VH-VL binders against q8l5y0r16to282. Designs and how they scored, part 1

No score or structure here was measured in a lab: all are predicted.

Target 1, 267 residues: q8l5y0r16to282
Amino acid sequence: PARIDAVESYGSKLFAGCYDGSLRIYSPPESSASDPSELHQETYVLEKTVAGFSKKPIVAMEVLASRELLLSLSESIAFHGLPNLETVAVITKAKGANAYSWDDRRGFLCFSRQKRVCVFKHDGGGGFVEVRDYGVPDTVKSISWCGENICLGIKKEYVILNTANGTLSEVFPSGRVAPPLVISLPSGELILGKENIGVFVDQNGKLLQTERICWSEAPTSIVIQNPYAIALLPRRVEVRLLRSPYPLIQTIVLQNIRRLVKSNNAV
Below, numbering starts at 1 at the first letter of every chain, in headers, positions and changes, except where a header shows other numbers; antibody chains are not in Kabat numbers.
F, E and O are the ipSAE of ESMFold2-Fast, ESMFold2 and OpenDDE, as the mean of both directions, binder to target and target to binder. V2 is 0.75 times the mean of E and O plus 0.25 times the DockQ between their complexes.
[cut] stands for letters that were removed.

## First folded at step 2 (VH-VL)

Design gr1 (framework fv_greziprubart)
Fold by ESMFold2-Fast, scan of step 2:
Structure gr1 (fold): chain C 267 residues (1-267), chain A 127 residues (1-127), chain B 112 residues (1-112)
Amino acid sequence: as target 1 above (267 residues)
Amino acid sequence: EMQLVESGGGLVQPGGSLRLSCAASGFTFSDYYMQWVRQAPGKGPEWVGLIRNKANSYTTQYAASVKGRFTISRDDSKNSVYLQMNSLKTEDTAVYYCARGTYYYGSGSYWPLFDYWGQGVLVTVSS
Amino acid sequence: DIVMTQSPLSLPVTPGEPASISCRSSQSLLHSNGYNYIDWYLQKPGQSPQLLIYLGSNRASGVPDRFSGSGSGTDFTLKISRVEAEDVGVYFCMQALQTPYTFGQGTKLEIK
């Protein structure tokens, strides 16, 4: 049985990135007007398996719908054209990358590898060009674009990397127990995780407000599905409204949930 | 000092083939897209095609006038780009230049920029 | 394909006087990112083309400040404030907005 490590939506379909390096494409359940419970299938059906899509496990994927590209993180970062999945580019310098962030508006990719942060830009013609390569003092655990800058969660602190000059400025210390989490908002603001709270900062790391999102426990991951913030906690998911006072809307108890998936272009 | 040196030109009969080479030095060749541009006697330059770098899977693009007949390739270990020309026509007679074609400027805006050109090599297609 | 049209095709100039070359594109070269994707090249007799101006108005490295580029959309101008003997050659505009990249016919600058 295939172990699925990454899932992403593409139109009505689901793409699943597998531990064996294959990409599996699932079609939505069929429905009929005459009796939905009896006549339509309840589950997504495997439509296609792309064997040999990657030589290593597929750890993360993202559909870049506006550019008709699929980004995948495996042994390296690769881009495939949609809908046919032809190889467009493989970022050789991203071999061993452990985290990445995509800026869809500007077409910028940043990723971390060991103690380096690298920036590439989509050239608009299907190509990618290296912009910069920055040294950082420790392994990056979380990374996100914040306007022209990059916010990094490293070891025990959050820093803003100034892309023009390569300088790092400290924002605040991360939690001691929970991993650092950097989440970008459509507004250009960031949510930074610290234990069980989410803190709002601007693209320069300046505190924007005193109100916090308070989760019941320290989240392992957070995804933004505006107007909601969805956090993976031990044995459950919390859905909160992204409006002060950030009320709890729903708790979903799920056994063996591995990863949260953001819907980028759902119908 | 940046340098591009073309070689492999000469006189060829119509329907024949030639392979041009361009050797680069003085910059990190593997990071750049490479271009081929030609100039017929007494005419202005005409873009022939490009080849992207390894990060972009060495993909190529060609002008309609040469597509299907010309092939661009590169060998990063030798800092060289090549133009294989097949089914040559008299209208392919020109000086052929290789040029460096990708650049980044300050604000993060990219575009193909022909910022350095080789000396050119003459290809004559005649009976 | 984008067509680039230059005028004049021949430009005789007395040394020390200004010169102006026009270039028009068949469609706008102004991208949504705010840049005009037009470059200017000079080909001196017996030499390869060399970059003078990129993205409409930016001088390439080593290009004297007597050269300037201006314009937006479909109408562009290259100006030389004081022509010198070394400026003799053929000037070409080029659009870099989309492939195939296309050049103007060229303007031959000659000393009177």
Scores: ipSAE 0.000, ipTM 0.426, lowest interface PAE 17.0, mean pLDDT 83

Design gr10 (framework fv_greziprubart)
Fold by ESMFold2-Fast, scan of step 2:
Structure gr10 (fold): chain C 267 residues (1-267), chain A 128 residues (1-128), chain B 112 residues (1-112)
Amino acid sequence: as target 1 above (267 residues)
Amino acid sequence: EMQLVESGGGLVQPGGSLRLSCAASGFTFSDYYMQWVRQAPGKGPEWVGLIRNKANSYTTQYAASVKGRFTISRDDSKNSVYLQMNSLKTEDTAVYYCAREVTYVSTSGSTYYYFDYWGQGVLVTVSS
Amino acid sequence: DIVMTQSPLSLPVTPGEPASISCRSSQSLLHSNGYNYIDWYLQKPGQSPQLLIYLGSNRASGVPDRFSGSGSGTDFTLKISRVEAEDVGVYFCMQALQTPYTFGQGTKLEIK
């Protein structure tokens, strides 16, 4: 019985990161183009299990399609070549990292470990080069690129880290009950979690609008899959349209899932 | 205890200028939007304008009746908000209050605004 | 601009009796988030206005439970279940749905 902690799509296949450190690869069922009006229920078939992929649970994965790389967060942050999953790089400084964010346009990785935020860049030749290392006052719970700056959820506060000078600017308190969540939008704007709500701010942390996304309970993870916002709540997933008034589209009961990861749905 | 203390009022001729100050104490001033509200003799309050906090780039908004004549600014290091009044008219005669605006985000996700503390007010008389 | 209209303008009340003040807005103050952006303030003689009720029905800190706010959309009511001598003053409603924020003209509550 496999506990899946992370899911990502790669072409027509699904990658599932497991608690035991294995990577499972699923292929879609055989399909014919004989009748496009016919609706089929699809069941993915386990194609392969990579038992030695990681020694610790794979808690997050992201396919970097433009670079033909799979990013995984487990014991550290690792990059594997696609489609064969050969190890390209392991960011040893990311050992014990608890959160990361990838900026695909610039090829920049940022991650947090303990009370540090580190920035690496992809050099285009398959290697990663350390750019910056910043001290922060406490453990980062959530992190996201916001333009050229980094938004952090630390303790019970949201802050913007200015990457040019290393200064921190307070945005607002993250709330008492729920952990802080920082979610980047394609526009460069952010959704910040506060209790059971998502608050919209610009890349400098300024409030943009009065309208909020209201979840039924405080989410532990939020993924933007345009045009949807998908939140992991206790014992369920809520799918909401990412457009005011942010209506509930679907509720899904998912057992044993700990984190949601954005899928690129490339086919 | 929380306090807002206005100063700088007085008698001024039409076309003249005055600068009002509001000194805050007892709370973290830099976190709050600040409001200016006036009340003409025998009338209800009239909103004059607001200034947002540093996270919102100190942006300002004004009532149409004062737009272009009045400027709101703040100095967080001095816990003070200011109202610069130019080209004063007799219609500007009023008691001027500074007020603290609370922007609260509820557990249900709603943001809302209200003026939870008002200063003592300072009288501005525009007369010849 | 949203226009706020209060009635009555003058309200003489015998101590211990109830009082009701009405406020009407020229457009709905009900936001898509389900809240009515209407606040109530009391200005006692010689004093600054003080907050009584925010967001239609929520009592401000320290405000006695004999004060209540109700209504939705365009029609709102502030009710005092038993008027006391300390309640004398001018009551104002304010909409905070959009700038410019606008106030009613005031209701003066006086003891008979």
Scores: ipSAE 0.000, ipTM 0.367, lowest interface PAE 21.7, mean pLDDT 82

Design gr12 (framework fv_greziprubart)
Fold by ESMFold2-Fast, scan of step 2:
Structure gr12 (fold): chain C 267 residues (1-267), chain A 126 residues (1-126), chain B 112 residues (1-112)
Amino acid sequence: as target 1 above (267 residues)
Amino acid sequence: EMQLVESGGGLVQPGGSLRLSCAASGFTFSDYYMQWVRQAPGKGPEWVGLIRNKANSYTTQYAASVKGRFTISRDDSKNSVYLQMNSLKTEDTAVYYCARGLYDTYFGSHYYMDVWGQGVLVTVSS
Amino acid sequence: DIVMTQSPLSLPVTPGEPASISCRSSQSLLHSNGYNYIDWYLQKPGQSPQLLIYLGSNRASGVPDRFSGSGSGTDFTLKISRVEAEDVGVYFCMQALQTPYTFGQGTKLEIK
């Protein structure tokens, strides 16, 4: 088990969500003008440990900078005010949720638990209002907003959930080796994983182009950090440029990494 | 040789319920996805829904017009697929067909319907 | 939902002459695996629909080679090279790319 399950940035600070349920806050040291050669290196140091932040492991976190909120997924989905981390809202219906997606433009949250997909909307204050609750045929492994629709990775296939009428449209099978991966782009378009390739589709699951991202092996996790796509493969990370022909920029050999989390460089 | 036989149709009042059965013979039923398709008098076919095989956890999909009212299930030990129809509307009046769907798990799913039943008439009228 | 539109609605043909039926989809039926997820069915009077063509261009078992399917993306054609009396009926295209699977409105082929 990795000691840290989730990482997110807020201003100059780094938040780390831990398996023991604690939240760790890291800060770079203050630069000294008296000896720049000693303090010219930026190194994050542990500023604070918030013990008891959650009773369960913190499996995902996301800073919602435009709303001054931190979203955490642990036993349930909770929202905390920034910078003080006071609990603003807890989505009780999200108890046991295994995946979520946030639509920053509309203020919409969707999450999956067991065989349900639930949608909530931020009310402009601190609260969230339930919009809809959909039945799905099996447990969701990956989920993402795609415009007004939701793309789901279920078992070995991708489907688009139409939020207006609740219908499911099959896209294509996700393959046998890697788990399904649904990655949203800012445009509302998606990258869907199939074995060692990433396929580009629109918000209705329609193929956008014949060109694909070809990873060296099937990834277990993919994160978009524009202009890069970062994939976790067996024993390594591949960083590729998000422009045709999607060239390999860097390979990083890894020890003991379970999940990649997007780093948000807002300033 | 390969055959699908529907049963359980009839006349039912709006708001009523009806259960259709489809019995398969001549092929290994448990390997296949099964589908229900209906055809209103004088109209073209309308897809109702499907049920996948055991390898895909018997998952189901439905057309929006029947979602929440109709349920597809199957019993592989009896080589049968079922359509439970609740809260029936006059618009549900149609000949109902069961059909066998093929799939290809390597190159992707394609659920073309190569074997069809004879159809059973369901009339929803007061 | 994907909308399937057929033309013509009615097709009178003299035996031995060729016939052509068009089908257009509201979005591409080309899957990432390279296949177009369109099927063609024939419904003879008083009978259940029967499969003619699957995945764009593949003839179903027992279907004569005078039947062929072509097209890609959103525009598809079913051709009969030499129409015979037993070909009478209503022809339907169907997309199977995504649920709900949807049929065209049908083309009635009549011998004239």
Scores: ipSAE 0.000, ipTM 0.356, lowest interface PAE 22.3, mean pLDDT 82

Design gr15 (framework fv_greziprubart)
Fold by ESMFold2-Fast, scan of step 2:
Structure gr15 (fold): chain C 267 residues (1-267), chain A 125 residues (1-125), chain B 112 residues (1-112)
Amino acid sequence: as target 1 above (267 residues)
Amino acid sequence: EMQLVESGGGLVQPGGSLRLSCAASGFTFSDYYMQWVRQAPGKGPEWVGLIRNKANSYTTQYAASVKGRFTISRDDSKNSVYLQMNSLKTEDTAVYYCARTIYSYGTWEYYFDYWGQGVLVTVSS
Amino acid sequence: DIVMTQSPLSLPVTPGEPASISCRSSQSLLHSNGYNYIDWYLQKPGQSPQLLIYLGSNRASGVPDRFSGSGSGTDFTLKISRVEAEDVGVYFCMQALQTPYTFGQGTKLEIK
């Protein structure tokens, strides 16, 4: 059994990024549509192993369905064409990157590596080309596109990076204990974490509303699966409805999970 | 066969303006980033700024010494890159070169593989 | 800004002898992609600069194999194995790791 560090859905298939750097593709079993009595158990079966997909563990993956690309974060950020997984681009400048954000409408990628934020664009004829490279005063812990700008969570504060001129504008201080979290909403608005609360801001960092989403404890990861916000808390997952007053819908007690699985298929 | 030909230089007074042109031929101009580099008499080269290609939305970068005073633009239909120089100072006196930059999304190198002949700009009263 | 420092500033050589030029950067030019972002240019008298070496050790098109670049991080060397009369000029190193791109002060190679 392979150790799996990242999972992403692609159509009916499941992609698994492994610690050994391989990509494993799982398919649901074939079943008869006309005879349910032939079905004993359903399970995903390994269809293909792409050995050498990466030289390091694959820590994140995202299917960019509208562009027929698979984005992976491992030693660096790589893009593979779907469905055949031919290599389209490897962003070698992203070696050691710890976080990224994709803007599907514009085809823009941003990522952080230590004290740098880099922007690349999908539209170079050959895949991806560098647009900008920004210096920032501290290590970036969380990153997300917010319109034409980039919101950064650093150790002590949230800032908006203006991509046209490279200036940083403070939004508000991050929490003292909890890691900063920047989460993009489909609307282009953001949820910013502060201890156990989520604060809603617009793409310029302006407060949108007085209502907050309140988690039972400070989350280490948040995934938006509209209409739900799913947060990883110590030893449990909380699912909340993404509508005021943001009620708790479900709590799942988990012992061995470090990151949430994100799906590109809408609910 | 490949050429970069600068023009538009000359004598200008402090505070004046001047526009340099660089006409390219013999290669697919629209694929390349273009650079401006200057060299004051008896000194080494100093980078002025760059303009990227269409795939990178013609974005520009400038050296601090010229930022806010100089503007780089290009017209791919005419295979030309331009340097608009405003609020000129005596320190801007130099031979100005345009140069093309090689790049790839695998290596990200910005080396200047071909340079123009240079055009002299003299800023003096 | 990254500061590039060359030595020597003046280098008289006899034809057929080797020549070596050093370039030091104020910070590492080794990028995470494994390349050293240093280039070498030659400016012959009355001419525009021309590319000799890019990304530390790669010879530009048309450059004779007697030219070689070496080094990593902050310390780099351009070597000419057998100097010829046509090699006269001023040699410049340049870092392309980050803007502003910066040049060394130059090394003038002269035949004696």
Scores: ipSAE 0.000, ipTM 0.370, lowest interface PAE 23.0, mean pLDDT 82

Design gr3 (framework fv_greziprubart)
Fold by ESMFold2-Fast, scan of step 2:
Structure gr3 (fold): chain C 267 residues (1-267), chain A 127 residues (1-127), chain B 112 residues (1-112)
Amino acid sequence: as target 1 above (267 residues)
Amino acid sequence: EMQLVESGGGLVQPGGSLRLSCAASGFTFSDYYMQWVRQAPGKGPEWVGLIRNKANSYTTQYAASVKGRFTISRDDSKNSVYLQMNSLKTEDTAVYYCARDYRYLYGSGSYLPFDYWGQGVLVTVSS
Amino acid sequence: DIVMTQSPLSLPVTPGEPASISCRSSQSLLHSNGYNYIDWYLQKPGQSPQLLIYLGSNRASGVPDRFSGSGSGTDFTLKISRVEAEDVGVYFCMQALQTPYTFGQGTKLEIK
């Protein structure tokens, strides 16, 4: 079996980004639901393998439904047109990028490479234009837009990067065992990982005096499908409601999957 | 060049029937859902109904005001969509538009809502 | 059915000045996928409606950047940063969250 590192829904279909650089497209079983909670319970049928889609493992992908583009992170960040998967753009400056975040409302892309954070804007005509380039003190492990600012997980701490002036402000330590995770919510709030706990902060990194999400184990990836938070744990996916007390709604057992990305399934 | 051309309009008496046609060119018609929208004189648009593509079994949906009286069908070999109107009422007097819709081809993953409209055809229901 | 309410219904604007149109829905148009299923259309005199903005804030192909859409849930705004003579017509919002799809009453933009 192929090793799958990234998963994304496109309509009723499942896109799987593989360690060998291929993109595999799966069709649902007859009468299957396309909701994220149902996606991993039923056997999907391989419809097509796009060999040579990328030269490196596809480590993340995201369907940008409003723009009819597939964003993929592999050796670089690439955009492919949907539904035919023709190459639209490759961000050459993103060669070696290890993390990215997309702001769909503004059409802004940010990514990290080595000790730099770069911002690009979708120009509305299909191209991407560089907006800004920032120096950061260490390799970024997780990154997310938070309003007009960018929240970074670096070393063992969370930091807010002010995009207007390039200043960094500390939020809190991320913990030493689990990797830092920064996840944006539609509300403009962030979920920051600390071991097995998800902590809510505002767009400036201020702690909110709210209940935390408690995962059964430290997640390696979290995807928001409002009203749900979907977390990838070592042998399972946990689906929790994004409402206090953040109850566990569903557990899905998965094999050969290491990352999760947002689903853009039907209305 | 992309075109949608409606035809089959005219004057009809209450209780009568009329069939509208919409001929498409310049795009792959069979991939698209097709919409019917009408606009009464001096009023805003009102959605009439839709028909999905072959991959979704040509299923249809209708506004409550026309359900049971109007039927939408299509012929992909002729790049055409049709609106069969029965038991016509004076309230059905309007300019009728066909419009293409891509947002349902692959769910919300593809989204081009009512992105191209025909020129419209006038239907007058009067005695 | 979801009811769409626009204000103002008549909008006289001096060329070069900004214009703003409000649209409110009787139910939230925010889907669980994070998108607001609201679209904006312009109907120029004697013409068919044409798509301006889709999914709340995305400009359709060929639409100038002086047009922008914003809002979430039940309260939405279409803004024109600098009105030009070619912008005259009736603007309609439409919800596409559920059938039947429903339009607002329309806002007639006129040059004064």
Scores: ipSAE 0.000, ipTM 0.366, lowest interface PAE 22.4, mean pLDDT 81

Design gr4 (framework fv_greziprubart)
Fold by ESMFold2-Fast, scan of step 2:
Structure gr4 (fold): chain C 267 residues (1-267), chain A 127 residues (1-127), chain B 112 residues (1-112)
Amino acid sequence: as target 1 above (267 residues)
Amino acid sequence: EMQLVESGGGLVQPGGSLRLSCAASGFTFSDYYMQWVRQAPGKGPEWVGLIRNKANSYTTQYAASVKGRFTISRDDSKNSVYLQMNSLKTEDTAVYYCARETLYYFSGTYTVYFDYWGQGVLVTVSS
Amino acid sequence: DIVMTQSPLSLPVTPGEPASISCRSSQSLLHSNGYNYIDWYLQKPGQSPQLLIYLGSNRASGVPDRFSGSGSGTDFTLKISRVEAEDVGVYFCMQALQTPYTFGQGTKLEIK
């Protein structure tokens, strides 16, 4: 029995990142095209186990489909080519990184390590090049690209890091109950967590609207899977539409849920 | 404890038929590709053929020396793989092994190797 | 088909001494991914073959570190740094680059 810490979809397949550092690849069963009523009874089948994929637990993964790369966060941040999983790059400066964000349009990676925020860019087919390295006043708990800037959750506050000059500007306090959460939207706008609410801000931290997402309790993680926002709460998962007034669509009650991950081809 | 146990061997006349079975236990049999390998007395191993898992549509491949005469099949509900041998020749005399092909990548690279073998079963084709 | 040729066919060694076994392939086993698709197996007297080395140079689980695989393209070597009595048996290389998978004829290692 493998302990899975991260999951990501790739085409019809599922990638599972494990606590032992292995990557497991699951393939879907043969489709029940002639009898759709049986589809719910089918399960994924283990296709392959990639041992030695990383030396430490794989805590996050993201398929970068437009670049045919798999990004993984483990001991460091690594990029593997798809579909064969050959190693393309390992960002040695990301050793001990605790959070990252990928900007697919520009090909920019940012990550936090200790009290530093580092920016790298994808150099086409050649690899990754360091762009910038910024000092920040404390450990970053959450990070996301917001246009050309970076939004950080530090201690009990949200700040916008201006990448041109390295200045930090405060957005608002993150609250005391749950850790700060910075969630990017496809538009480049952000959802910031504050207690049990999600607040919408633009790339400069300016409030976009008075309407907010109201969760039943303070979430510890939020994943955007358009058109849904999926939040992990202490004893359940809440699924809400990303459309005012952000109605509750589904509640999933599970005894222990550890982490939510984004999927590009929801299954 | 993982094991593969072959059965069904014995003495058969040239032109005859024989079915070998290989029963697996101690692992999720349905996930793995299965191999048949034989070894004639005093010679090295010779690959006979393989059968893939359900995710790869149970496709089969055979060595040219047995193609058209031998058929590999499997029953995942019984954790078993089979080798149906028809039109047997004296040169088919060998110890037959079933083996598991590991579902394994190393440092992002897929691998092909037989990590576990059965004890083998003797097939003698003689008049 | 890819033909695998081993040498020597018989290798008598004194315990504690090193041993070296060669394997040559009729075609390159180097894949575009940079790895050589060659495996090594040991068959002890009266037993089934067991995996020693996979993908050129990687030791299988439980295999002592005195065993090592090396080489690239068409020339490969299995080395035992210090031969022990338990190492007696026939060693086979196998190419796994393409079907049909093919084995060498074997090298019988004997203790003097």
Scores: ipSAE 0.000, ipTM 0.411, lowest interface PAE 17.9, mean pLDDT 84

Design gr8 (framework fv_greziprubart)
Fold by ESMFold2-Fast, scan of step 2:
Structure gr8 (fold): chain C 267 residues (1-267), chain A 125 residues (1-125), chain B 112 residues (1-112)
Amino acid sequence: as target 1 above (267 residues)
Amino acid sequence: EMQLVESGGGLVQPGGSLRLSCAASGFTFSDYYMQWVRQAPGKGPEWVGLIRNKANSYTTQYAASVKGRFTISRDDSKNSVYLQMNSLKTEDTAVYYCTRGYWSSTYLVGAFDIWGQGVLVTVSS
Amino acid sequence: DIVMTQSPLSLPVTPGEPASISCRSSQSLLHSNGYNYIDWYLQKPGQSPQLLIYLGSNRASGVPDRFSGSGSGTDFTLKISRVEAEDVGVYFCMQALQTPYTFGQGTKLEIK
């Protein structure tokens, strides 16, 4: 059995990042929509294992479809070209990074390492250029772009980092039970976790509405697949519609799932 | 339409050299491994060697019968792969095929999914 | 080197009848990724070889559904459900589990 820490979709295929540093590629089974006599098990088939893709566990991956790149977080942040997985760039300054966020529209990467938040930009030549390097007062547990600003979830609070001047503005305390979660929406708005609720704020941390998403338990991970919010709870996954009153659409009971990964292929 | 067109064959004396070229069209050449396969008159195919794509650093592998004498190279800007044959022997007489296929890092297309028309190499005095 | 052995080497068939070709490898072609690294090729008279089946059982683009590949490990079979005149040629199995890639001796399919 292989431990899978990250999953991302690429076209019809699935990429799985493993604890042993390998990348596994799965393809869908042969589809026979014209054969009604078959009862299909819709099971993805292992197509390839890229052994030695990284020397450390692959803890996060994201397909950047508009740029034909695969972003991976392992010992550092690396970019590989799609579909061939040629190495395009390795962000050496991201060695030891624990969280990142990608702004696909602007081509901006931000990541946290220790008590630093660093910003890089994808240039027209295929490389990455350092733009900014900010000091922050605490270790970052969650990070997301919010328009031109960056929202940080630190151990005790949520703050907005103003990228123009480096100032920090407190939003509210992150709660006591669950670690902070900062989730970006395509609109530039954010969902911030507080215990079992998701709170909507704008790019400056201002509350957008009184309505909340109410999860059955405090989630450890949330992925947005418009029009759905998918949350990982202690023994299950909850799928909710991203429309007031945020109804529960589906509950999936899972074993051995570690993390949910945002997919940029779901437009 | 995907195709491979070989050129550069002919008659060469034992100990001589010859370079085969293969021009690809109709697909993204740089994504694929390229291979050479030969077939002696009246015999079955024999694998000669391969060259990987850019993602695998253009590494090469050869059959023992040609290792040290043959070199495979490619020029992605010209959609071309080459086979440089040195120290040719009579037993190298064969039709040489350029083939697309094998592993492209993320795609499995079989070992030889597209074959050129072949070019005859005759090693004789 | 992995040795590939085909049987029969000559296969005369009446049109419309089925045909079957066997291929045996000297070691298992089953990879840990779940695939059998065996291909089947057809060489029609005066033409280049063409891919029929890759990775054990997958039909190549444009190959009629009357062709099928089966087997796992060391024993493999290519089947033609109804032989047609255009199927005449030499059929080769080939292993791509490890270099050097090696072909079987070939099976010549002829119409009676």
Scores: ipSAE 0.000, ipTM 0.368, lowest interface PAE 22.7, mean pLDDT 82

